# VH-VL binders against Nonsense-mediated mRNA decay protein 2 (upf2), part 12

Target 1, 242 residues: Nonsense-mediated mRNA decay protein 2 (upf2), of Schizosaccharomyces pombe (o13824r41to282)
Amino acid sequence: LKKNTAFMKRCKSSLTSENYDSFIKEIKTLSLKKFIPEITAAIVEGMMKCKATKDILSSVKIVWALNLRFSTAFTGPMLANLYCALYPNPGYSLCHESYFELKQNENEVSEKDRSSHLLKVRPLLRFLIEFWLNGVVGTPEDFVSYLPSTDSNDKKFRKPWFEEQNLKKPLVVLLFNDLMDTRFGFLLLPVLTSLVRTFSCELFTTEDFEDKETLELVNRLNPVVWRTYLRKSLNSYVDKLE

## First folded at step 4 (VH-VL; framework fv_mosunetuzumab)

Design s14 (from a1 with heavy chain E105D, light chain S32Y N34R)
Fold by ESMFold2-Fast, scan of step 4:
Structure s14 (fold): chain C 242 residues (1-242), chain A 121 residues (1-121), chain B 112 residues (1-112)
Amino acid sequence: as target 1 above (242 residues)
Amino acid sequence: EVQLVQSGAEVKKPGASVKVSCKASGYTFTEYYIHWVRQAPGQGLEWIGWINPNSGDTKYNEKFKGRATLTADTSTSTAYLELSSLRSEDTAVYYCARSYDILTDYYFDYWGQGTLVTVSS
Amino acid sequence: DIVMTQSPDSLAVSLGERATINCKSSQSVLYYSRNKNYLAWYQQKPGQPPKLLIYWASTRESGVPDRFSGSGSGTDFTLTISSLQAEDVAVYYCQQYYSDPTFGQGTKVEIK
């Protein structure tokens, strides 16, 4: 128990490359099955605090190790927790003002609250894309069953991703459609710019690659049909940006 | 046009504190991190830390943790570095620089002109 | 910390000739799933702040002359100035951003 509590604390505060070997050993040796719900929440909290690229990469490998050991028992709830952290206000688009969490007694979102939420969202968006590229998640269908019931008065979650027509669409297609939603202005432009710059080759390029190795890697990670779709979406967004 | 303009040279006694300013213009101040980097005479560049002006969140190089304090005033688009308990080895030119991205893409496209801080013996 | 080591510490090159500066990181700065090297190069002239030349190991910053090029991957990187001009006399620094930023010790480029 004490070891399991320490493991969860490290998941919240110390998802670093320095701790990678220790995490892998503990995932193999500790009896974690009873604590998976707590671990999934702790990991998502730790993800929000990852800022260095090597720590993000290390965390993706830790999640993969947990997926390898516990399969959908871990991955489904983890993705649901990540989604709920990304969408704290059920039913609202990433670009809508009401997407940001309101304090219980406040009737509007302050700039401080927006800033705080965006700091948490940026790493989570990056992890979601990393998980999609590495095969941890493909579509909303992979984790919809782990979300709270939509019949709950306080706990119904954003439904557009989980409408029947969208359940089998690639997760990043739905994600970038939200990020590129110009109906509410360009609220998330800095986040979108950062993600496009980081993932441009894997997500958006349909051009000829100079080297065969890069082409083979990109085709493995994200097939050309979805790169074509995302490129067209990006071009449309850029056309509206002025 | 993007500019980072720093405060003037400072001369301090050992044990004192110094506060250097960096005024940003020509871009949305809250969309970029401000980093601080120092360069001792005849030496290379050493990263001190960053501040996200949007949130006030900071990160410090372990070497400077506890002595450096990074702050930002969004109403004046100005970032500050305060370094306490000054030693002679803190004599250096201190630069502010912005990073292109908030997601750890910490390369620096614009730099301030530098502020010489001299800690006399 | 990731330690950055440059070589040589200084070099003298004739005008119009090629200058080559090497940079080695103590661990890989290549993020394989992104196929990106988290490596930048800066030019610093006396009395001036550093100026960004290259990022992502090989992407030239806007306004930087095409005689400057970056290459390499993983732990070994090179900055090349194909035809040295008088205005290129400076100290050059590599920087990694795979982790918290660290810089090489610098390479001073002078005219022969």
Scores: ipSAE 0.005, ipTM 0.483, lowest interface PAE 11.9, mean pLDDT 81

Design s15 (from a1 with heavy chain N54Y K59N, light chain S99D)
Fold by ESMFold2-Fast, scan of step 4:
Structure s15 (fold): chain C 242 residues (1-242), chain A 121 residues (1-121), chain B 112 residues (1-112)
Amino acid sequence: as target 1 above (242 residues)
Amino acid sequence: EVQLVQSGAEVKKPGASVKVSCKASGYTFTEYYIHWVRQAPGQGLEWIGWINPYSGDTNYNEKFKGRATLTADTSTSTAYLELSSLRSEDTAVYYCARSYDILTEYYFDYWGQGTLVTVSS
Amino acid sequence: DIVMTQSPDSLAVSLGERATINCKSSQSVLYSSNNKNYLAWYQQKPGQPPKLLIYWASTRESGVPDRFSGSGSGTDFTLTISSLQAEDVAVYYCQQYYDDPTFGQGTKVEIK
């Protein structure tokens, strides 16, 4: 049990490439099934602390190992926790007008809390896209049943992704609709620029890929209809920059 | 226009310390990592470490741990490399270069002009 | 640490002819989840800092002439200059960023 407690603490504080081998060994050997809820929360907290590319890539492989061992029992709750970390307040979103309204109505959140939220959003966005690329998650339907119970207002605000018409859309389409919302200026431009540079083929390319295997994988993850939609949305966003 | 401007050449004796500056302009300083890379005369490029100006977090190449200190001043958009216990093998041109913060992409789209540090008795 | 090895150390190419530079990594720099090779190429002229030419093994940096191209995957990479021009005389470096950055030893390209 002592080893299980240590494992959970390391998920929370030490998701680093140096610890990769010991994590894989422990996932294979420890009796973790009873502690999945705690591990799920700890890993999401650890993700918010990942800074270096090697640590992010290592953590994605660790999550993949947990997915292989526990399947949806781990992955569903993990994705639900990740979503809630990205949208922690009913009226707080990445760049939505309701953020301002609810903050005024609720009369809370220090500048310190705001800075903390921005700092953790960057790695969470990267992890979500990496999980989507490797098939850990495809659509909101994959984890809607694992969302925590919330009151009517909280659930409605966070639920745009989980309304019936959106449940089967690629997760990345819903994410980028939010990232490219220009009603509050261009706050996420540096984030968007970096994501476009790294993932342009998977997210925005409508031309043919030379490698047929890559084309078939990309078409399965993000069909041409959605890549065309995202490309159009990106062009509109860029046109507004002037 | 993105620009990284470094301080001028330095001549130091063995055992001394040197502090090189890199002033950034034309972009939001806190949105990019600043890396330091050196090049000994007639030799290749060697990575020293990075600093995240937003958080002050640093990461160092094992070879330079304990001797290199990376700092940044966000009020002046300036990054610094301090290298202590200098040896003749530390004679090199020292470059600062930027990489993206959000995806931790460590390829370098803009470089400073370089600072020659000469260590001689 | 990932060791980068370039070949040849130097080559002489006639103006208008093709120059080919090879780079080998001691372990794969291909990340299977995003299918990207964490590899960049730089050009360095005497007295100047390195200039980024290629990233993600094959993506040309903005403003870089189309005669420069990158190819390869995993551990074996190539930089090609299809028609060498006088201004292309330089030392070329490959760099991996799959782990902490490491560079090849450089390949000097000169006119025959």
Scores: ipSAE 0.000, ipTM 0.485, lowest interface PAE 13.6, mean pLDDT 81

Design s16 (from a1 with heavy chain K59N L103F, light chain S32D)
Fold by ESMFold2-Fast, scan of step 4:
Structure s16 (fold): chain C 242 residues (1-242), chain A 121 residues (1-121), chain B 112 residues (1-112)
Amino acid sequence: as target 1 above (242 residues)
Amino acid sequence: EVQLVQSGAEVKKPGASVKVSCKASGYTFTEYYIHWVRQAPGQGLEWIGWINPNSGDTNYNEKFKGRATLTADTSTSTAYLELSSLRSEDTAVYYCARSYDIFTEYYFDYWGQGTLVTVSS
Amino acid sequence: DIVMTQSPDSLAVSLGERATINCKSSQSVLYDSNNKNYLAWYQQKPGQPPKLLIYWASTRESGVPDRFSGSGSGTDFTLTISSLQAEDVAVYYCQQYYSDPTFGQGTKVEIK
C-alpha cells in the first residue's frame, strides 16, 4: 500500500527517463489494479511537468507498459483525463471564448488566465499526438465511453469531438480543426507553427515519400483523404493570416 | 523586431553576487522560455537553466543548483539571473536566449547581446 | 549528460571551397516517434552572441543562406558550408536538445 502511494506520487512528480527502469519494475510487481483511477490522473499531471524529450519518450513507454498490463482499464480513463485537462470546458474549442469557465462574469477571468492555462497544458498536445503516432489512441471513439457522465443529459458536454459524425475521424484531424479555428483571431499560431514543423510529414504532406516504410506508416495512421483535408485547412489558415 | 536586451558589464569580488537582466520585446513574453547560457573567455557555451515566465517554473543545470536563481517579471517583460558565491571561474559572458517549449524544443532562435561578468580579487 | 564532441577543433578553408564540420553525441538524439533529431547548429562571430543556423539536424532557420546545410542522424552529424565566404569566418557549435541542452566544444573556421 505504502509502495502504491509512493508509485502514484512519482507518477505526479518524477515522470523522468532516470526513473524509467524503476517504473517498469514497479508496474510488473506492484498490485496496482485498485488504484488505476488515481494512477491515470497522476500520470496526466506528470505529463504536464515533462521538460525534456527523453522524459516524454520514457513517459510514452511507461503508458505502453501500463496499457500492456491493464489494457482498456488504464488507457481509456487516462485519455479521458488528458482530454478533460486539455479541455476544461469540453463543449468548446481551445480558441473559443468559453474555453475557460468564467467565475461570475467576464471581468473575473481575464484573457491572461485563459492564455496561462493553455501554456500549462501544452505538453498534453504533444503527448496526444505522440500517443496517436504510437497507436495508443486513434479516434474519439476509443475513449468516449470513459468521459464523465452528465446528470442533466447535457448534450453539449461531449461536443464537438464526440458527435456521431466525428467519432471515427482521426483524433489529430479534430485537434487541428480546433487549433486552426480563426473565429477568435490567431491565438494558437505559435503552438500551430511548432506542431506543423514537427509533424508536417505525418499530418499535411500529399507528396510521395522516398522512404517506403515512412509512407506505409503515414498511410496507415493518417490516410491521404485526411492529409489532403488538413493541408487544405492549413492553406486556408495561412491565407487568412496573410 | 524580436529583441533581448541585457544589462551592462559587472565587476565583482570573489564571494559576491551578481544579478543580470534580460528585457524582451517584439513578442509575447509569456509564450517563450528564457534560458541562460554562459561562455568563459576563449571557451565554449555552457547552459545554466531556464525559466517559464508564464508560471515562474525553473529548471537548472545541476552544476549551478544552489548558486543560480532565475526569476522573471511579466509586468516589465524582464528575466533575471542571479549568481551567488562568485569565483574567478565564473568570469564569463552571460547570455539570455529564448526557446519555444511546446515540445521541449530548447534550440535558441534569439539571443541577448551578452553581459560580461568579471570576478577578480 | 549527453556529451557533444566536434571535429576538427579548427579548420582552414579557401574562399569558395567546401567546409565540413562533424559533431558526435554520446547517445542518440533521434526521437523514434517523430523521426526527428534534436540537434541544432550555431554560428558565433567575435564579440557577438551565437546565431541559429540549423535545427532538427537539417532544417535551415529563416534567413540563413542556402550554402549552409545540416545532415546526419542518431549520433553523427555534419554541418556543411558548400562555398565558404568571408563572412562565414566564425566558431560553429552543435547543440543537442534531446535532454538538458549541451554544446560541442566548437570548431573555428578560418580562411587559408
Scores: ipSAE 0.006, ipTM 0.585, lowest interface PAE 9.7, mean pLDDT 82

Design s17 (from a1 with heavy chain K59N T104D, light chain Q27E)
Fold by ESMFold2-Fast, scan of step 4:
Structure s17 (fold): chain C 242 residues (1-242), chain A 121 residues (1-121), chain B 112 residues (1-112)
Amino acid sequence: as target 1 above (242 residues)
Amino acid sequence: EVQLVQSGAEVKKPGASVKVSCKASGYTFTEYYIHWVRQAPGQGLEWIGWINPNSGDTNYNEKFKGRATLTADTSTSTAYLELSSLRSEDTAVYYCARSYDILDEYYFDYWGQGTLVTVSS
Amino acid sequence: DIVMTQSPDSLAVSLGERATINCKSSESVLYSSNNKNYLAWYQQKPGQPPKLLIYWASTRESGVPDRFSGSGSGTDFTLTISSLQAEDVAVYYCQQYYSDPTFGQGTKVEIK
C-alpha cells in the first residue's frame, strides 16, 4: 500500500533515467490495477516536468511497460488524461479563439504556482509522437469514454470531444491536422517547424531507411499510409505558406 | 535582424552579487529560451541555465543552483542573470544565447557579445 | 552529466589542407526514437562569442561555408574543414544537448 503510494509519487515527480530500473521492477511486482486512473494522471503530470531527451526516452519506455502489462486498462485512461492536458476546452482546436481565451484564464490562475499552459503542452506534444512511434497507439474511439464531462450539464451547450469522422483517426494525425489548420493563419508554425525538424523521417518520409530493422519497426508502428498522408498534408501547408 | 545585446563589464568584490542583462530584438522574445553560458579566461564553455520568457520557468546547472537566478522582463525583451556569493573563480565572460524551446533543441544559433565579470579584492 | 572530450587540443594545418577535429561523448547522444544525434559544433574567434556551425551532428547552419562538415553517430563525432582558409583560425567546440548542455574543452586550429 505504502509502496503503491510511493510509486504514484515517483510517477508525478521523478520520471528520470536514474529511476528507470526501479520503475520497471515495480511495474512487474506491485498490485497496481486498482490504481491505474491515479497512475495515469500522475504520469501525465510527470511528463510535463521532463526536460531532457534522456528522461523523455526513459519515460516512454516506462509507459510502454505499463501498456504491455495492463493493455486497454492503462492505454485508454492514459490517452484520455494526455488529451485533456492538451485540450482543456472540449471541441475546440489549438488554433480556435476560444482555446486562446481559455488559455489566458488558465495562465492567470496557474502562472503564479506553475508553468504556463503552453510550456506544459509542448512536452506532451512530443510524448504523443513518441508513444505513436513506440507502439502506444490509440484513436479517440479507444478513450473517449474516459474523458470527463464538459463544464455544462445542458446537452445543447456541451461540445463533443470529437467529431464522428475523427473517432477512428490516429491521435498523431489529428494533432498534425490541428497544427496545420490555416483557417486562423499560421499561429502554430513554430511548433510545427520544431516537430518536423525532430521527426521528419519517421512521420513524413516514404523513402527507404538504411537500417532494415529500423524500417520494419517504423512501418509497423507508423505505417506508410499515415506517413504518406502526413507528407501530403505538410506539402499542402507549405504551399499555402509560400 | 536578430540581436542579443548585453550590459557592460563589471568589477566586483568577493562575496558580492552581479546582475547581467541581455536585451533581445529582431524576433518574438517569448518564442525562444534564453540560456546563460560562461567562459573563464583561456578556458572552455560552461552552461549555467535557461529561462523560458513566456512562462518564467527556469532550469539550472546543479553547480549553480542556489547562487544563480535567471529572470526575464517581457515588456522590455530583456533577460537577466544574477550570480551571488561571488568568488575569484567566477571571473569569466558571461554570454546569453537563444535556443528553440519546444523539443529541447538546446543548440544556440545567436549569442550576445558577452559581459566580462571580474571578481577581485 | 555527459562529458565531452575533444582531440587534439590543438592542431596546425597548412592553408588549403584538411583539418579534422574529433569529439567523444561519455554516453550515446543518439536518440533512438528519431534517430538523431543531439550534437552541435561551434567556432570561436578571439574576442568574439561562439558561432553555430553544425547541429544534429551533420546539419550545416544557414550561411556556413560548405567546407565545414560534421559526421559521426552515438559517441564519436568529427568536424571536418575540407580546405582550411585564413579566416578559419579559431577554437572549435562540440556540444551535446541530449541532456543538460555540456561542451568539449575545445580544439585550437592554427595555420602551419
Scores: ipSAE 0.006, ipTM 0.576, lowest interface PAE 9.9, mean pLDDT 80

Design s18 (from a1 with heavy chain K59N E105G, light chain D100Y)
Fold by ESMFold2-Fast, scan of step 4:
Structure s18 (fold): chain C 242 residues (1-242), chain A 121 residues (1-121), chain B 112 residues (1-112)
Amino acid sequence: as target 1 above (242 residues)
Amino acid sequence: EVQLVQSGAEVKKPGASVKVSCKASGYTFTEYYIHWVRQAPGQGLEWIGWINPNSGDTNYNEKFKGRATLTADTSTSTAYLELSSLRSEDTAVYYCARSYDILTGYYFDYWGQGTLVTVSS
Amino acid sequence: DIVMTQSPDSLAVSLGERATINCKSSQSVLYSSNNKNYLAWYQQKPGQPPKLLIYWASTRESGVPDRFSGSGSGTDFTLTISSLQAEDVAVYYCQQYYSYPTFGQGTKVEIK
């Protein structure tokens, strides 16, 4: 038990590449099944604290190891927790005013609120894209059953993503549609620019990939039709920016 | 357009502390990380640490933990490096440099002009 | 720490000739999720700060002449200056950013 408690604490505070080998050993040897909810929350918190690219890669590999051992019993709740962290008000767009707890008659998001929002959104979107690229998640169907409520009367947890037509769409397509929502201005332009810069080839191009394994993975999760769609959506967003 | 302007040269005695400033202009200060890198005379480049001006979060090279303190003042768009318990081997030109966030990577597209810190008895 | 090692330490090249600088990392700087090498190259002239030339191993920074090119993957990288000009006399540094930033020791390029 003590070892399980120590493992959960390390997930929350020490998801670093230096600790990778000990995490992999513990995932293989410890009796963790009863603590999946706690481990899921701790890992999400730990992922938000990564300070170097190597730590992000190690976190993705640790999640992959947990996925190999526990399959959807771990991955479903983890993705649901990430979704809830990204969408505290999941019925609304990332760009919607209610995301920032605006007071009545506030006509603009303050610079401090905008900066705070960008701090929270960036790592969550990075990890969802990393998990999609590594095959941990494909579509909203992979985690919808693990959300706190699927009741049609609970508006807090109903997002348009969970309508039948969207359940089998690639998660990244739905994320970028929300990120590119211009109805409330261009609030998330810095986030969009960072993600496009980092993942342009994987998300927005139909050109051949040098690595055949990468091409096969991307084609499975984001076939050319969705890459073309995302490119067109990005071009439309840029046109509106002018 | 984008500029990082550093404070002037400093001469310090062993055991003293030094505080170097880096004033940013031409971009949104809180959207980029500020790193500090030093270069001893005739030698290579050594990373000291970074600060995220938006959060105040910092990260340090293990070699400088306990001696270096990074701060930022968003009202003046100025970053600071304070280095304490100075030794002769701390004599170097100290640079501030801008990077994108962890998502894009810590490569440095704009640099300050450098501040020479000389530690002598 | 990822250790970066450059070769040679110094290089003398005639005007108009090719200059080649090598950089080795003690471990891979290839990020498998986006298939990018987290490696940059800088040019430093006497009395000046370093200037970014190349990032992601082969992407040229805006305003950098096309005679500068980067290549390589994983642990072995090369900066090439296809036709050396007088203004290219400088010290060149490679830098990894897969982990916390570390630099090579530098390669001094001078005219023969």
Scores: ipSAE 0.514, ipTM 0.798, lowest interface PAE 2.7, mean pLDDT 83

Design s19 (from a1 with heavy chain K59D L103M, light chain N35R)
Fold by ESMFold2-Fast, scan of step 4:
Structure s19 (fold): chain C 242 residues (1-242), chain A 121 residues (1-121), chain B 112 residues (1-112)
Amino acid sequence: as target 1 above (242 residues)
Amino acid sequence: EVQLVQSGAEVKKPGASVKVSCKASGYTFTEYYIHWVRQAPGQGLEWIGWINPNSGDTDYNEKFKGRATLTADTSTSTAYLELSSLRSEDTAVYYCARSYDIMTEYYFDYWGQGTLVTVSS
Amino acid sequence: DIVMTQSPDSLAVSLGERATINCKSSQSVLYSSNRKNYLAWYQQKPGQPPKLLIYWASTRESGVPDRFSGSGSGTDFTLTISSLQAEDVAVYYCQQYYSDPTFGQGTKVEIK
């Protein structure tokens, strides 16, 4: 028990490459099944605190190890928790000023509070792309059944990604449609620039890769039709910047 | 136009502390990490650490843990490096440099002009 | 701790000729998820801070002349200056950012 509590605290605060070996050992040895809801919340919180590529790589491997041991029992709830952290008001895109607004919030949400929340969740955008590239998630249908289920909230949480027409689309296509939504200005331009720079080949190239293994992987995860779509969307976004 | 402007040269005795500043302009200060890198005379570049001005989070090269302290003041868009228990080997030009947020990676597109710190008896 | 080793330490090249600088990392800096090499190249002239030339091993920074190119993958990288100009006399550094940033010892490029 004590060991399980310590494991959850480390998921929240110390999701780093230095702790990788101890995490892998603990995943293999501890009785974690009873604590999956707490672990999924803690690990999403820990993702927001990752500081370097080595820590992101380590975190992706830790999630993959949990996926291998617990399959959809861990990965589904984890992705649902990540989505809820990223979209606290899922009726609105990330670019909309109201995306952070809470249904039962009695106090006015200040511009500073909304900006702070956006900055806090930015690492989650990278983790979604990393999980997609590593096969942890493909489409919204992979975790829609794990979202909160209430009358008003269920319908709300099925948007924007969880409408029937979107359930089988690559997750990154839906994510970048939100990021490139110009109806509300260019609020996420620095985030978009960072993500495009890091994942340009996998998301936006229509050319054949020299490495056949890379081409095969990229074609399987993000077929040319969606890479072409995203490239056209990015070109349109850049054109609007003048 | 993006600029990082550093404080002037310092001369310190062994055992003293030095505090170097780096004032950012031309971009949103909280959206980029500030790194510190030093270069001893005739030697290569050595990374000291970074600060995320948005959160106050820091990370340090193991060699500088316990001696270097990185801080930032978002109201003035200024980052600071304080190095304590100075030794003659700390004589170097100290640079601040900008990297994108963790989502991009730690390569440095803009650098300060450098601050010479001389440690002598 | 990733160690970066450059070769040669010093290189003399005639104006208009090709200069080639090598960089080796003690472990791979190729990230499997995005297939990118976490490697940058910098130019440093006396009395100036380093200037970014190349990132992701082969992507030129905006404003950098096309005579500068980067190549390589994994542990072995090359910076090429296709036609050396007088203003290219400088020390060149490779840097990895796969883990905590580390730099090569530098390669000094001089006119022959």
Scores: ipSAE 0.120, ipTM 0.665, lowest interface PAE 5.4, mean pLDDT 83

Design s20 (from a1 with heavy chain K59D Y106W, light chain T59Y)
Fold by ESMFold2-Fast, scan of step 4:
Structure s20 (fold): chain C 242 residues (1-242), chain A 121 residues (1-121), chain B 112 residues (1-112)
Amino acid sequence: as target 1 above (242 residues)
Amino acid sequence: EVQLVQSGAEVKKPGASVKVSCKASGYTFTEYYIHWVRQAPGQGLEWIGWINPNSGDTDYNEKFKGRATLTADTSTSTAYLELSSLRSEDTAVYYCARSYDILTEWYFDYWGQGTLVTVSS
Amino acid sequence: DIVMTQSPDSLAVSLGERATINCKSSQSVLYSSNNKNYLAWYQQKPGQPPKLLIYWASYRESGVPDRFSGSGSGTDFTLTISSLQAEDVAVYYCQQYYSDPTFGQGTKVEIK
């Protein structure tokens, strides 16, 4: 009981690479099944606080361990909660100023608000991409059934990723479509630049690799059709920057 | 609180290699790029390259490709610049400097104190 | 490669007088859609590393006196010291970060 409570607290506040070994041991030894909904919420809260890549990659492995032990009972709900943290206004692009509409700002979003948004969004986007790269999630279909519904979810606030034509698309393609949406300016340029640099080979390379093993791995992870699509989208985005 | 502390002055012969260190403290080392910039006596500033301590990714000024190697040890929060095939024109003060890991923010808010590298026979 | 050119190479200004330093980029460092100029200014005193004064062409770094200001857009930028003090004797550098970082050649500011 005490150990389970301590585990949940550490999921919220101490999701760091230094604690990796203790998390793995506890996932294997503690009776956590009754507390999966609480653990799911705690992990997402902890993810939002991760900044360093070491901590993010460690947390991906912790999530993988929870997935191995509890399967879809943990992973689906966790992904749904992560998505909702990333998209509080699910009908809108991350690049749209209506993302901040709760403040009812008639003028441009302030630099302080943009800075706060980038700090929150950066780790969540990195986690989603890492989960996709590691097979924790493939497509929106994997977690759509776990998404909460709200009374205020009208036609304008529908989740575009979860329309029938998008349900089986790679999650990362839908994510980068949102990041590269230039209809509303370049709000997320700093985040996009960082992610492109980190994941260029997996996401944007259309050239043949000299190493057959690397080519086979990349083709299994992200087929050339989607790498070509993302490269063309990136080229269009760069062209609009002038 | 934030500090970048570099290794001491070096004197090398032409053709030798030099390795300069930059120890970071007072912030999370993996959340910022470390850049290297040099300044020859009485000259301006010249960018050498950057390393992302988080990923190990590097990028170099074309002028230094093949001669400069940037590495980082996250266990000691230390970045390294190794420059090979030294020539007399490599005599300069070498600085490490911190920037955000985002392209649009590669301005340098904190700098090391500099390491003088003298190349002479 | 974006070439940064400063003018003048050196400037002698009396105490309390205004100092103006110009910086020109060979290509625009403005993203027109987001209206941001990727340009910084540094102060370097003898025996010391450069110190950041201005980023995004006009944003003053924390702790930098308000007599320092940056202006300009696109390819033409200015650093202004409204009332020169003795401690401001230094070499000043502009730097673009629109692409791989490049610096101007520097402008030496002296008293008198």
Scores: ipSAE 0.000, ipTM 0.391, lowest interface PAE 19.5, mean pLDDT 81

